# Designs tried in a protein design chat: VH-VL binders against Cytochrome c oxidase assembly factor 8 (COA8). Part 44

Target 1, 167 residues: Cytochrome c oxidase assembly factor 8 (COA8), of Homo sapiens (Human) (q96il0)
Amino acid sequence: APERGAERRDTAPSGVSRFCPPRKSCHDWIGPPDKYSNLRPVHFYIPENESPLEQKLRKLRQETQEWNQQFWANQNLTFSKEKEEFIHSRLKTKGLGLRTESGQKATLNAEEMADFYKEFLSKNFQKHMYYNRDWYKRNFAITFFMGKVALERIWNKLKQKQKKRSN

## First folded at step 18 (VH-VL)

Design oh9 (from og9 with heavy chain T59E)
Fold by OpenDDE, look of step 18:
Structure oh9 (fold): chain C 167 residues (1-167), chain A 124 residues (1-124), chain B 112 residues (1-112)
Amino acid sequence: as target 1 above (167 residues)
Amino acid sequence: EVQLVQSGAEVKKPGESLKISCKGSGYRFSEYWLGWVRQMPGKGLEWMGDIYPDDSDTEYSEKFKVQVTISADKSISTAYLQWSSLKASDTAMYYCARQGWHYDESGPWGFDYWGQGTLVTVSS
Amino acid sequence: DIVMTQTPLSLSVTPGQPASISCRSSQSLLHSDEKTYLHWYLQKPGQSPQLLIYKVSNRFSGVPDRFSGSGSGTDFTLKISRVEAEDVGVYYCSQTEHIPYTFGQGTKVEIK
């Protein structure tokens, strides 16, 4: 009895982008697009004198980035899978093979694919709405902390300057 | 790692202009005061002035205020010390140095990192 | 200008013996934030100065525990508990409480 090869479910590996910036870098680095999410990961610089507020901002940015990477990786996989299933089902219904006589992958016409896109968008509408809501919440929080960090930096500068002038 | 790299040694004649540089790396260059310190041959250390690179705010020793100009280009993390007209008495080692500070403290402390120095020789 | 006066100006020490350098400021270095802005530097032969102690008693990163700073107001001391060959150089006290920042004359430490 031939051993049925277990279809390795390609679970999108939580691919922490292995992009390591140069150790001497003092700025954020943008990596290449992730193969699953197609999003460019950012490696955030950690300063020597990172304040708790700066650290909080960095962590929020990192968490938001990871959230985005996971969302889009899963969404892209789902899309690709459902698209392939749709194509296969339609070809089967038409009595067509998966390959043309020329050996090319059989494709559906633009009208049939439009139905797929419409159905896919309809099915995932609520998911996208929640994503957008959460996206705005996260970015608002990041922006708020960016403002706080900016104020902290100004304050730190003023403290140093005041010391120099008081003498 | 924090590093300050200065321009190479200079040999000049009296009356010539000179601009030496100090490039900072390994830290947020714009957020630290960078000072210039003179050391004449066989002598002690003399603070000349410092600059805050973010806004180019400068503080000078009164002794050096008219003699030199301190500037910075934060885009390339570089500070400068400039003379419009050198004198033989300007022969010295010049150090750039970062003023250390911590966010929990009210002010900067001493110079925590130093450049390797730039020897300036002014001779006829 | 604040005058920083170091004593002695030269010190010859046998390896393993303690050393002490005094620094006196012409004015108090106590700031309104209750911190004292007195620092110690070592300049080894042919090298740039390096920070040893900041704000009287805080060792800078990488500075051996044999170095200690103490003092208050106008009188400060740098102590080396056991002098090593690598401790040879010129020691400077410095103040950053008042502009202009000033340094002591330096204390040359040599090995006997």
Scores: ipSAE 0.764, ipTM 0.897, lowest interface PAE 0.7, mean pLDDT 92
Fold by OpenDDE, fold request of step 19:
Structure oh9 (fold): chain C 167 residues (1-167), chain A 124 residues (1-124), chain B 112 residues (1-112)
Amino acid sequence: as target 1 above (167 residues)
Amino acid sequence: EVQLVQSGAEVKKPGESLKISCKGSGYRFSEYWLGWVRQMPGKGLEWMGDIYPDDSDTEYSEKFKVQVTISADKSISTAYLQWSSLKASDTAMYYCARQGWHYDESGPWGFDYWGQGTLVTVSS
Amino acid sequence: DIVMTQTPLSLSVTPGQPASISCRSSQSLLHSDEKTYLHWYLQKPGQSPQLLIYKVSNRFSGVPDRFSGSGSGTDFTLKISRVEAEDVGVYYCSQTEHIPYTFGQGTKVEIK
């Protein structure tokens, strides 16, 4: 039985944004768009006195960000590949070359490209539906933890204030 | 790294108003009490008051409550100490200092980080 | 106001010898959380104060092991096991148990 060559799924390299926020910054920073996902990564600030709850929130945000980056990187690669294949197939059917006489890349008209987009969206509809579901689930969880952290901060301030007033 | 950077030395006349600043960096400025401490020439340290920048909650020493106003702008991580009318007796070094705390603890560690100080000289 | 009394007010120490500074509070600094809110600061010549010890016995970050704090209730001690030239300055005890926060008079440590 011939060993079916494992198709190396060209996983988009996780482009570690080389963006480093200023050392003195105590804020989250937004990096440049990733080459593959086109999403801007957030560099999360890690405070000196990070509570376990704050750490959980940060980790959840990071995991969600990574999940989004991977999804869109793969989706964009798939889109680009299928788009190119579609263009090549249509040009071949028309008896046209891949390049014009001027040496430019041959393109399809807007109507033909609209057909591609419709087909692509239809084909990926379920994938997008699951993505949206999971996106809402993750963001709801993040929002919930943000609320908890906000309450914790209020509580921490109140404890310190009560101590100041205690005889 | 946690840093508190204060405004430069001031030379004023009696009766003038003054506002000095303390800018915090390297930490969550809004979530730490920031105190002001006076040191008269050749004397010890005197706590003047604290501010919590997030909500501008303030605590004053009774000695300084009427003499000064402590304020903060959390948007620029800056606290202020202000006099409406300076006296010659206000001549001193003024320090801002962060009151350290930990989430596992109920109270502060004292003043864990200090500014470089602002010398205020009030002379005729 | 809580009065913080330091003894001695001045100390001349030979390098390599131990030093001890006492601080007494007029009231107990023990809080209901079972912690004692006494702190020690060093102000080196021409510098701002720096935290040495917080809550009686905890060394602040970067503080050498030669510094130690002890005590309970109203009586506290800062010890330097081996005084170095860099330890010259004025030492202050401080309380943050009651408002207003107060400092001791300071103890000037000099090298012989």
Scores: ipSAE 0.772, ipTM 0.902, lowest interface PAE 0.7, mean pLDDT 92
Fold by OpenDDE, fold request of step 19:
Structure oh9 (fold): chain C 167 residues (1-167), chain A 124 residues (1-124), chain B 112 residues (1-112)
Amino acid sequence: as target 1 above (167 residues)
Amino acid sequence: EVQLVQSGAEVKKPGESLKISCKGSGYRFSEYWLGWVRQMPGKGLEWMGDIYPDDSDTEYSEKFKVQVTISADKSISTAYLQWSSLKASDTAMYYCARQGWHYDESGPWGFDYWGQGTLVTVSS
Amino acid sequence: DIVMTQTPLSLSVTPGQPASISCRSSQSLLHSDEKTYLHWYLQKPGQSPQLLIYKVSNRFSGVPDRFSGSGSGTDFTLKISRVEAEDVGVYYCSQTEHIPYTFGQGTKVEIK
């Protein structure tokens, strides 16, 4: 039985952004674009008096961010790899080398590259559809918890005010 | 770290207006009641009133309700205490202080963090 | 208004000895949530007041274990098990059960 070579799926390393927000900040911060995903990570503020509901929202946001970072990091890596393979294959078919006479990297014209983009999009169509579906599900859940946290904050203020008036 | 930083000492004449400030940092400024406490020279502490910065809801001691105005600007995490017309009797140290709160409790923990105080001197 | 009465108004203590301050409220400070909203503050010379004890017996963050609060209803006590030089200042009891919030007269603690 021929050993099916486990195609090592080159997974992009989870690059933890080295951006550290100021210690005195009481707000969420947006870091620089990640090297692999090109997405800007959000550094979530943790309040002193974080409620269980606020904590749940924060964790859900963080998990969604990590999911999104990993998806785009892998997608960008796959795109770059397949693009390079396509260019090499087309140049070879044309009888052209990988470098021009001037020593520059040989490139394809815009029309040939358009074929690559079309093929890539077609090949990854289902993957993008699942991504979009899951993106909406996650964002709806986040929005729902944001609403709950907003209501909790209003309620907390009202409790304090009621105590002040009942005396 | 939670910090309250007040404006500097003020020397004024009777009849002048004054507005002093208290800037909060290290916490969610809009979600905590911030109180003002007066301390006359060599005397005890007197609660004047407090404000909830998110909606500018205010509570006053009856003694101070007509004498001062408490306000806040949540965009810059700053609360204010204002007099329209100062009296010599307004000479005192004024402290801003945060009312402590926990999400599972119904009442404040008292004043858990205090500003450094603003000395107001009103003399002819 | 709730009147907070402290006794004594001044206390001179030898370092290492215990100290006790009493605070009496004119009305009960027990709320419907079964919590009592009495607090203790220390104002050191030339400084702002600082919270020591909240809700009768809870030490605030950074407050040494030598400080303890007790009491119920209208009668409350702050105890210092062993007075240190850094404990010099004016101690205030305060209530946040009724508006307006009120403070005791203060107890001046000095070292002999």
Scores: ipSAE 0.768, ipTM 0.899, lowest interface PAE 0.7, mean pLDDT 92
Fold by ESMFold2, fold request of step 19:
Structure oh9 (fold): chain C 167 residues (1-167), chain A 124 residues (1-124), chain B 112 residues (1-112)
Amino acid sequence: as target 1 above (167 residues)
Amino acid sequence: EVQLVQSGAEVKKPGESLKISCKGSGYRFSEYWLGWVRQMPGKGLEWMGDIYPDDSDTEYSEKFKVQVTISADKSISTAYLQWSSLKASDTAMYYCARQGWHYDESGPWGFDYWGQGTLVTVSS
Amino acid sequence: DIVMTQTPLSLSVTPGQPASISCRSSQSLLHSDEKTYLHWYLQKPGQSPQLLIYKVSNRFSGVPDRFSGSGSGTDFTLKISRVEAEDVGVYYCSQTEHIPYTFGQGTKVEIK
């Protein structure tokens, strides 16, 4: 796979995948996993005859996707940073360098790394609680608007059929 | 961006069957009535009927009701016009056309986009 | 069935001059929603028809402002303020008020 365009090594970007769907598509597209968040972005189709309600649903889905991707991009960055800091601190305590004699990056055994994973999860518990709460709030809103859009489309279908057959 | 692409010209003999197609792109195909319009050589336009692809609900002009069958397959965004037994008098250009509408009632309810036409020639 | 009658059936116009086409329906085209479902199409030589004016007076996307429509009830008019070479073709009025949908017999516009 070829490299993406611009990258920012010291922080996660705020954008979604650079994948572009075909020009003549009339469907939502699911792109490849984003480099930073590991989530697959949806590229939303904008129909010519999009109602205000359909637009609100699409924007809510776009905003929720962006929020979700940013959360996991930031979490992945924090995980990587804190993992390296943990390893550095434990190697320093043992009197070991950051590199082995062969020049390879020094690391900790699986049991030592388990201490990091436990500490990381415990430290981020409240952040996960807030994320889950916000995730449910957003998904409830999306489901609600999906229902409203479905009813609107049924209504539009019935209006067309009435107009076809009435005076 | 809306396009309607029809199948190619046909040369047929009387009594043969025929099915011509119209493929829509660039819009939500199943949400719009799609009409068929005949133009006999050197003549004007005649509405034949239309279909609502979502549920295949169909309206026919009484003139054409027993002459042709209108159908659609929304999974491939395609509508069809078919004859079970062609006559020489079926020689004409056949157009498909989308009946436009808009959620805010500002739409035309006329035929806003047309296919390129399919010439059907029935001879001998 | 609603019969749509156009006059004239042919029109030869000097470039840059105005042109006017009349369309009369056998019944009112006013719908119960208070909109009038009368449309104008242009079929250029060798091409499919294209929507020009819809619901009496609304120009369709991409249609030059030299085209205008007017009328009410049963009497409608299409006007071209300055006819150009690209305006050559057959003009049709049409109604979508009642099934079956019907078209006028067409007005052929030529440049002299």
Scores: ipSAE 0.685, ipTM 0.891, lowest interface PAE 0.8, mean pLDDT 87

Design oh9 (from og9 with heavy chain T59E)
Fold by ESMFold2, fold request of step 22:
Structure oh9 (fold): chain C 167 residues (1-167), chain A 124 residues (1-124), chain B 112 residues (1-112)
Amino acid sequence: as target 1 above (167 residues)
Amino acid sequence: EVQLVQSGAEVKKPGESLKISCKGSGYRFSEYWLGWVRQMPGKGLEWMGDIYPDDSDTEYSEKFKVQVTISADKSISTAYLQWSSLKASDTAMYYCARQGWHYDESGPWGFDYWGQGTLVTVSS
Amino acid sequence: DIVMTQTPLSLSVTPGQPASISCRSSQSLLHSDEKTYLHWYLQKPGQSPQLLIYKVSNRFSGVPDRFSGSGSGTDFTLKISRVEAEDVGVYYCSQTEHIPYTFGQGTKVEIK
């Protein structure tokens, strides 16, 4: 019979996934989408015999995931907040209420909402450009260290076989 | 945590075939030599051979080389010890054990984790 | 093949007293990397062997400090400074310097 899964982060804030891998797993896991960022977090395996190079790769991947989740969580909140503020401001200027006579949230027509989307895109263009640059830099570094780890593991295999037969 | 779990006890007749298993967990199974050790009733320990699961590279003790076959399936983290035709003299406890190593060369190169053993009884 | 010879083969000790087990190899266990691949295992009654000491003198994780190993070349010793009831079982020395790997005959340690 299987044991209970891997150690849980039960004290995590409500904004962090509570999914945890099985207790005896030796693989990375992909969790469900985070409710703030809409990104699927990876839960990283820490091997018993982890080399400094393997640790550096794992930390780079963890830090990149955290950075990416924070960026998109912030962008999603900013977009939602500014959208509502834009709608509220335009409705107030027209002398209209925040709700229709049916009780639903009042909205603007497609042409009016296009003004918001253009303004939001323009306002955030530089921020997204720097995000894309940093995203590529981080992924290049990760790929580079993945190659170094692969080579290290081949070398360790060869050393073990030499030692087995060296007498 | 490193664990090696072996298949259950077997009672067999001479001439029958048998394949026993050892499943590893809590470590990168394919990166460690895994050995088989025999203990005859009331006797000491004997190394039978070992396997490197990544590529199924195998070493055998000359005493056991033609008596048993050691194999592994790394996709399910499992190693096997098998006989084509059991003899009464094969009655023993059989252990699997991991040969430990460390990236900084401080590791034991001895057997650091052992399975619970599989008792094989062969009698007519 | 390297023959590993243990003495004594049986040992009865009073709790709290020291115990010493000798292991002699038929060849040097010193490797070209200046390390000696001699290990000690304990098999408690009804259990699998467990690693106690590796490479002559290194205590494995979780092994009490009352266990110590020493020696060089072909002569090795395991010492238990104060034997406890939980130390009962059969002790094996072993070498992983040369294939085939070999074990000593075992030393059965009992409490008087």
Scores: ipSAE 0.681, ipTM 0.887, lowest interface PAE 0.8, mean pLDDT 87
Fold by ESMFold2, fold request of step 19:
Structure oh9 (fold): chain C 167 residues (1-167), chain A 124 residues (1-124), chain B 112 residues (1-112)
Amino acid sequence: as target 1 above (167 residues)
Amino acid sequence: EVQLVQSGAEVKKPGESLKISCKGSGYRFSEYWLGWVRQMPGKGLEWMGDIYPDDSDTEYSEKFKVQVTISADKSISTAYLQWSSLKASDTAMYYCARQGWHYDESGPWGFDYWGQGTLVTVSS
Amino acid sequence: DIVMTQTPLSLSVTPGQPASISCRSSQSLLHSDEKTYLHWYLQKPGQSPQLLIYKVSNRFSGVPDRFSGSGSGTDFTLKISRVEAEDVGVYYCSQTEHIPYTFGQGTKVEIK
């Protein structure tokens, strides 16, 4: 049975940027970088005359953004935690303290830190491979729906012009 | 909320040119016909023409076809009504209005939202 | 051009009394899609027109249910079941079946 004492914040908070676009805007907005993921979220415009197809596209884009933000927020958190642990482990093996004499965090030279970066990437390779696969899958779906929405808008334009001049 | 905001009142002399504006917000401006309606002092409403801002396709009432020019700049969600040479008989209130529609065809195809009006006075 | 004729042109109504406005078009307003493009607008004193009823009988968003529309072909009616002070103004019927779009001459509704 797993230990209950291991309940720690291993994931970043879920959510999208707190930036708020102008109320009367009719365009999507790109907000500032999210604190945890470093990604710039898109704030989606919801038209008053939104078709079911437009809604499906918007929701798919929103879900993909949330999925992407969560992945990178979690990766950034894991990276910083494992980096500290690696540095502490290597300093301890060399008999050095965790702080310099001035109280600053002790660090490793560039060659030693390269070992960490290599190990981190190798350890997380499969996770990033699955992420890339899912990213491409989601983006192909989004592109397909964008094409369908474009055709729908052309049809609506043509129907309006026909109705304007129908007699 | 859909809003149409028109430029302010104008006082002009006969023979002068004039361009009044109508700015739309709260909807996809380029996807709706936008009409201009004249109301002469103490009189009823007259449709002058309309424009589809996406491609600037226009329709004019025959009465106004050679008297005014309707145009739009979709990049700033603005439509215009323009005279090259005003006459005293052009003194009126001018409204812009959106021709409503809905993707499921339940929309009005009438003028569902109107600007506040632009009073044009041409003194003779 | 389709001529829209309203009757009466003026109407004085005691508050709480019903009111009825007729609109007649010179041609049928029935489109090939089986919908009739006849609309009603109210222009309150000093204001822009506002849409009340579209396509004969559909109330526009925010319009009180005391307003109702009926009719077909060339004959249409707007009814106000109980006139209130806020209902004063000029009522116009209009058509968007054929360009040029046209309006009736207006019916001025006043409180008696």
Scores: ipSAE 0.682, ipTM 0.888, lowest interface PAE 0.8, mean pLDDT 87
Fold by ESMFold2, fold request of step 22:
Structure oh9 (fold): chain C 167 residues (1-167), chain A 124 residues (1-124), chain B 112 residues (1-112)
Amino acid sequence: as target 1 above (167 residues)
Amino acid sequence: EVQLVQSGAEVKKPGESLKISCKGSGYRFSEYWLGWVRQMPGKGLEWMGDIYPDDSDTEYSEKFKVQVTISADKSISTAYLQWSSLKASDTAMYYCARQGWHYDESGPWGFDYWGQGTLVTVSS
Amino acid sequence: DIVMTQTPLSLSVTPGQPASISCRSSQSLLHSDEKTYLHWYLQKPGQSPQLLIYKVSNRFSGVPDRFSGSGSGTDFTLKISRVEAEDVGVYYCSQTEHIPYTFGQGTKVEIK
């Protein structure tokens, strides 16, 4: 029901979740959507017996999450700000007020809003292309390290079984 | 933060079945061998067997191999020790214990963390 | 089976005095990886066993430096440089070189 006008900043803060997983959890946890980015953060488990390779993977995933959170927090604020400016400008051009007779915010119909969506996409095309490129680079690296960690864990399992039954 | 919590004390009669449990937390449960150790009243420690919860691979002491069954459910980080027919001689304290290891091979390969024990009393 | 033999089986110690416990295995505990899988545990009265020393001489996390282990092959020793009241209990040596894993008979340490 109520508006959230205090959250219309020029830039978004870093999208850090306040969710805390259960104590003694040994799994990664997915928290609630971040207020600014609308993305669900992962709370990473740090095992007591974490190998250097596992640490590299975890840090890469953490860095990628922070990068992704920041990008979408900024884009959400920019989208909301430019959307309101577009509506305001079009209402002024029509000679209409910013509020309806009931005092609610005036808006445009879906056909009129299509022009905004086209203009927003065009303005932000290059930014999203760089985001997509970097997203693929980061996810390739993460996938590669996931494969290396999987092999390391298989090796550790085999070493334990050999030691159990040796001699 | 590694913790092993066992099920409560049991009082049983000869011939009855029993399944006691050991729940692990604070570590990747499925990646460590988990052993069962018996301590008869006033006596020392006896290794009964181990399980690797990831694939339920099991080793038994020959003394206990036909007497008990060791199993695990890794989805709930829990291991079990089970008798199909208890004897009075099964009266003892039973511990679960984690066999420690480290990725750089510096780990103990001994039992680094133990449960609180489950007292099983079998009497007619 | 590897038999683990402890001596003495009982020990009464004045607080602040040293204590020494011997453990002998019936076979070498040296593994092909050149490590020796001999461990020491303490079971305090009414408690579960706790790991003190692993692989002959390595103190486990949180174990005071007054505990030390030594030995090789088949002969091993646990030393407590100054026994305190909290050190009372039964000490066990054990091996994880060969299945079945085995424990010594235990050494009961008491304060006089």
Scores: ipSAE 0.693, ipTM 0.896, lowest interface PAE 0.7, mean pLDDT 87
Fold by OpenDDE, fold request of step 22:
Structure oh9 (fold): chain C 167 residues (1-167), chain A 124 residues (1-124), chain B 112 residues (1-112)
Amino acid sequence: as target 1 above (167 residues)
Amino acid sequence: EVQLVQSGAEVKKPGESLKISCKGSGYRFSEYWLGWVRQMPGKGLEWMGDIYPDDSDTEYSEKFKVQVTISADKSISTAYLQWSSLKASDTAMYYCARQGWHYDESGPWGFDYWGQGTLVTVSS
Amino acid sequence: DIVMTQTPLSLSVTPGQPASISCRSSQSLLHSDEKTYLHWYLQKPGQSPQLLIYKVSNRFSGVPDRFSGSGSGTDFTLKISRVEAEDVGVYYCSQTEHIPYTFGQGTKVEIK
C-alpha cells in the first residue's frame, strides 16, 4: 500500500499581529489587516475590574477571532496556490509563457478566471458551509454573553445606587 | 494607570458662571461613580455629589444641590462641575475623585483616585 | 449627617516612632452586607488626597505596610508603625455608608 504522503498542509503561520495598542488605552483597538487572512485583528482591552462574565466574553471573542484568522489565512493561502496553479496550467495549455514579451506576469482573461472561481467555490462549498455554521454558532454565543455582561453592568449600577439610597 | 485630570485654576467675580472639568483615563469612565469634593482654604474635605457617567445619574449633598450642577460627557470621559452664579464663599479647591468599585464587592472602596484639584478664586 | 470626629487634630511625631489616629462616627458604619464603609485618606502638603485604607483595614494599592486600620461600629483607628518623613500631611477618616458622605476634621501629622 503506497504510503499516502502526508500532504504537508501548509498551515499559514499564526501571524500574531505585532500591533501594540497604546498602553494607556481603555478601548479595543483594531490592528492593520493580517498579511495572510487580510482580517483586521482586534486587540481587546482588559479592564482592571474585569468580571468573570466579561472575561469569558473576552476569551470567546479572542478564540473566535483566532479561529477566523486561521480559517481565512489557510483559505487565502489555498486560494492563492490553486489560482497560480490554474493560471500556469491554462497558460501552458495555450502555449503561452508565464511572462509576456514586455516582462509582465501573464494573466488570464476574466472569463477564464471566472471558471477558476466557480471551480474553487464548488470545491470548497462544504468547507464554507461548515465555516458559516460555526461562525453563526460562535457569534450567537458571543451575542448571548454580551447580553449577560450588559445585564451584569446594569445590576452592578443598581446595587451601587440602592446602597446610596438605602442610607 | 488611572488618572483624573482637572481643568486649570479659575479666577472669577461674584455672579459669574463657571464650569470646571475632570477628565478620566486609564479606566472604564462610564462605569464608575465620579465625585466632587470641595476643600475651602485651610479647611477639611466636603463631598458635594457624585455622577454615574453612563446614564448621568447624579447624587448631591443637600448642601450643594441647589448651588452646583454635576454633569458628564462619557464620549470624552469628562465630568463637570458648574455654578450658575458664583459667590465669594465658593473660593476653594475642588477635587474630582473616582469612587472605587469591585465586581465582587457590595459597596464602594471610597475615593480611590483623585484629580489634581482646581482652584477657584472668587473675588470682587 | 454622620459626624466624623478625629483625635488628635494635630500630632507631632519623631521619625521611626509609631503614630495613632482615632476616628469616631456619630452612627454605626456597618452596612447590611456586613461591611463597614470607613476609609482613611492622606493629603500631603500641596497635593490631592490619596486613599490609604478602605473599609476599615484594607490597604489601598501602593500603600506601605506600616499603615494599618482597625475598628468596628463607630470607633476606628489608623496606625503608622514607624512614621517616615513622607508621612507628613493631613489624615482624614471618611464614611461612605450614608449620604452625604462625610469626612473627619483631619489630623495634621508633623515631624519633630
Scores: ipSAE 0.772, ipTM 0.902, lowest interface PAE 0.7, mean pLDDT 92

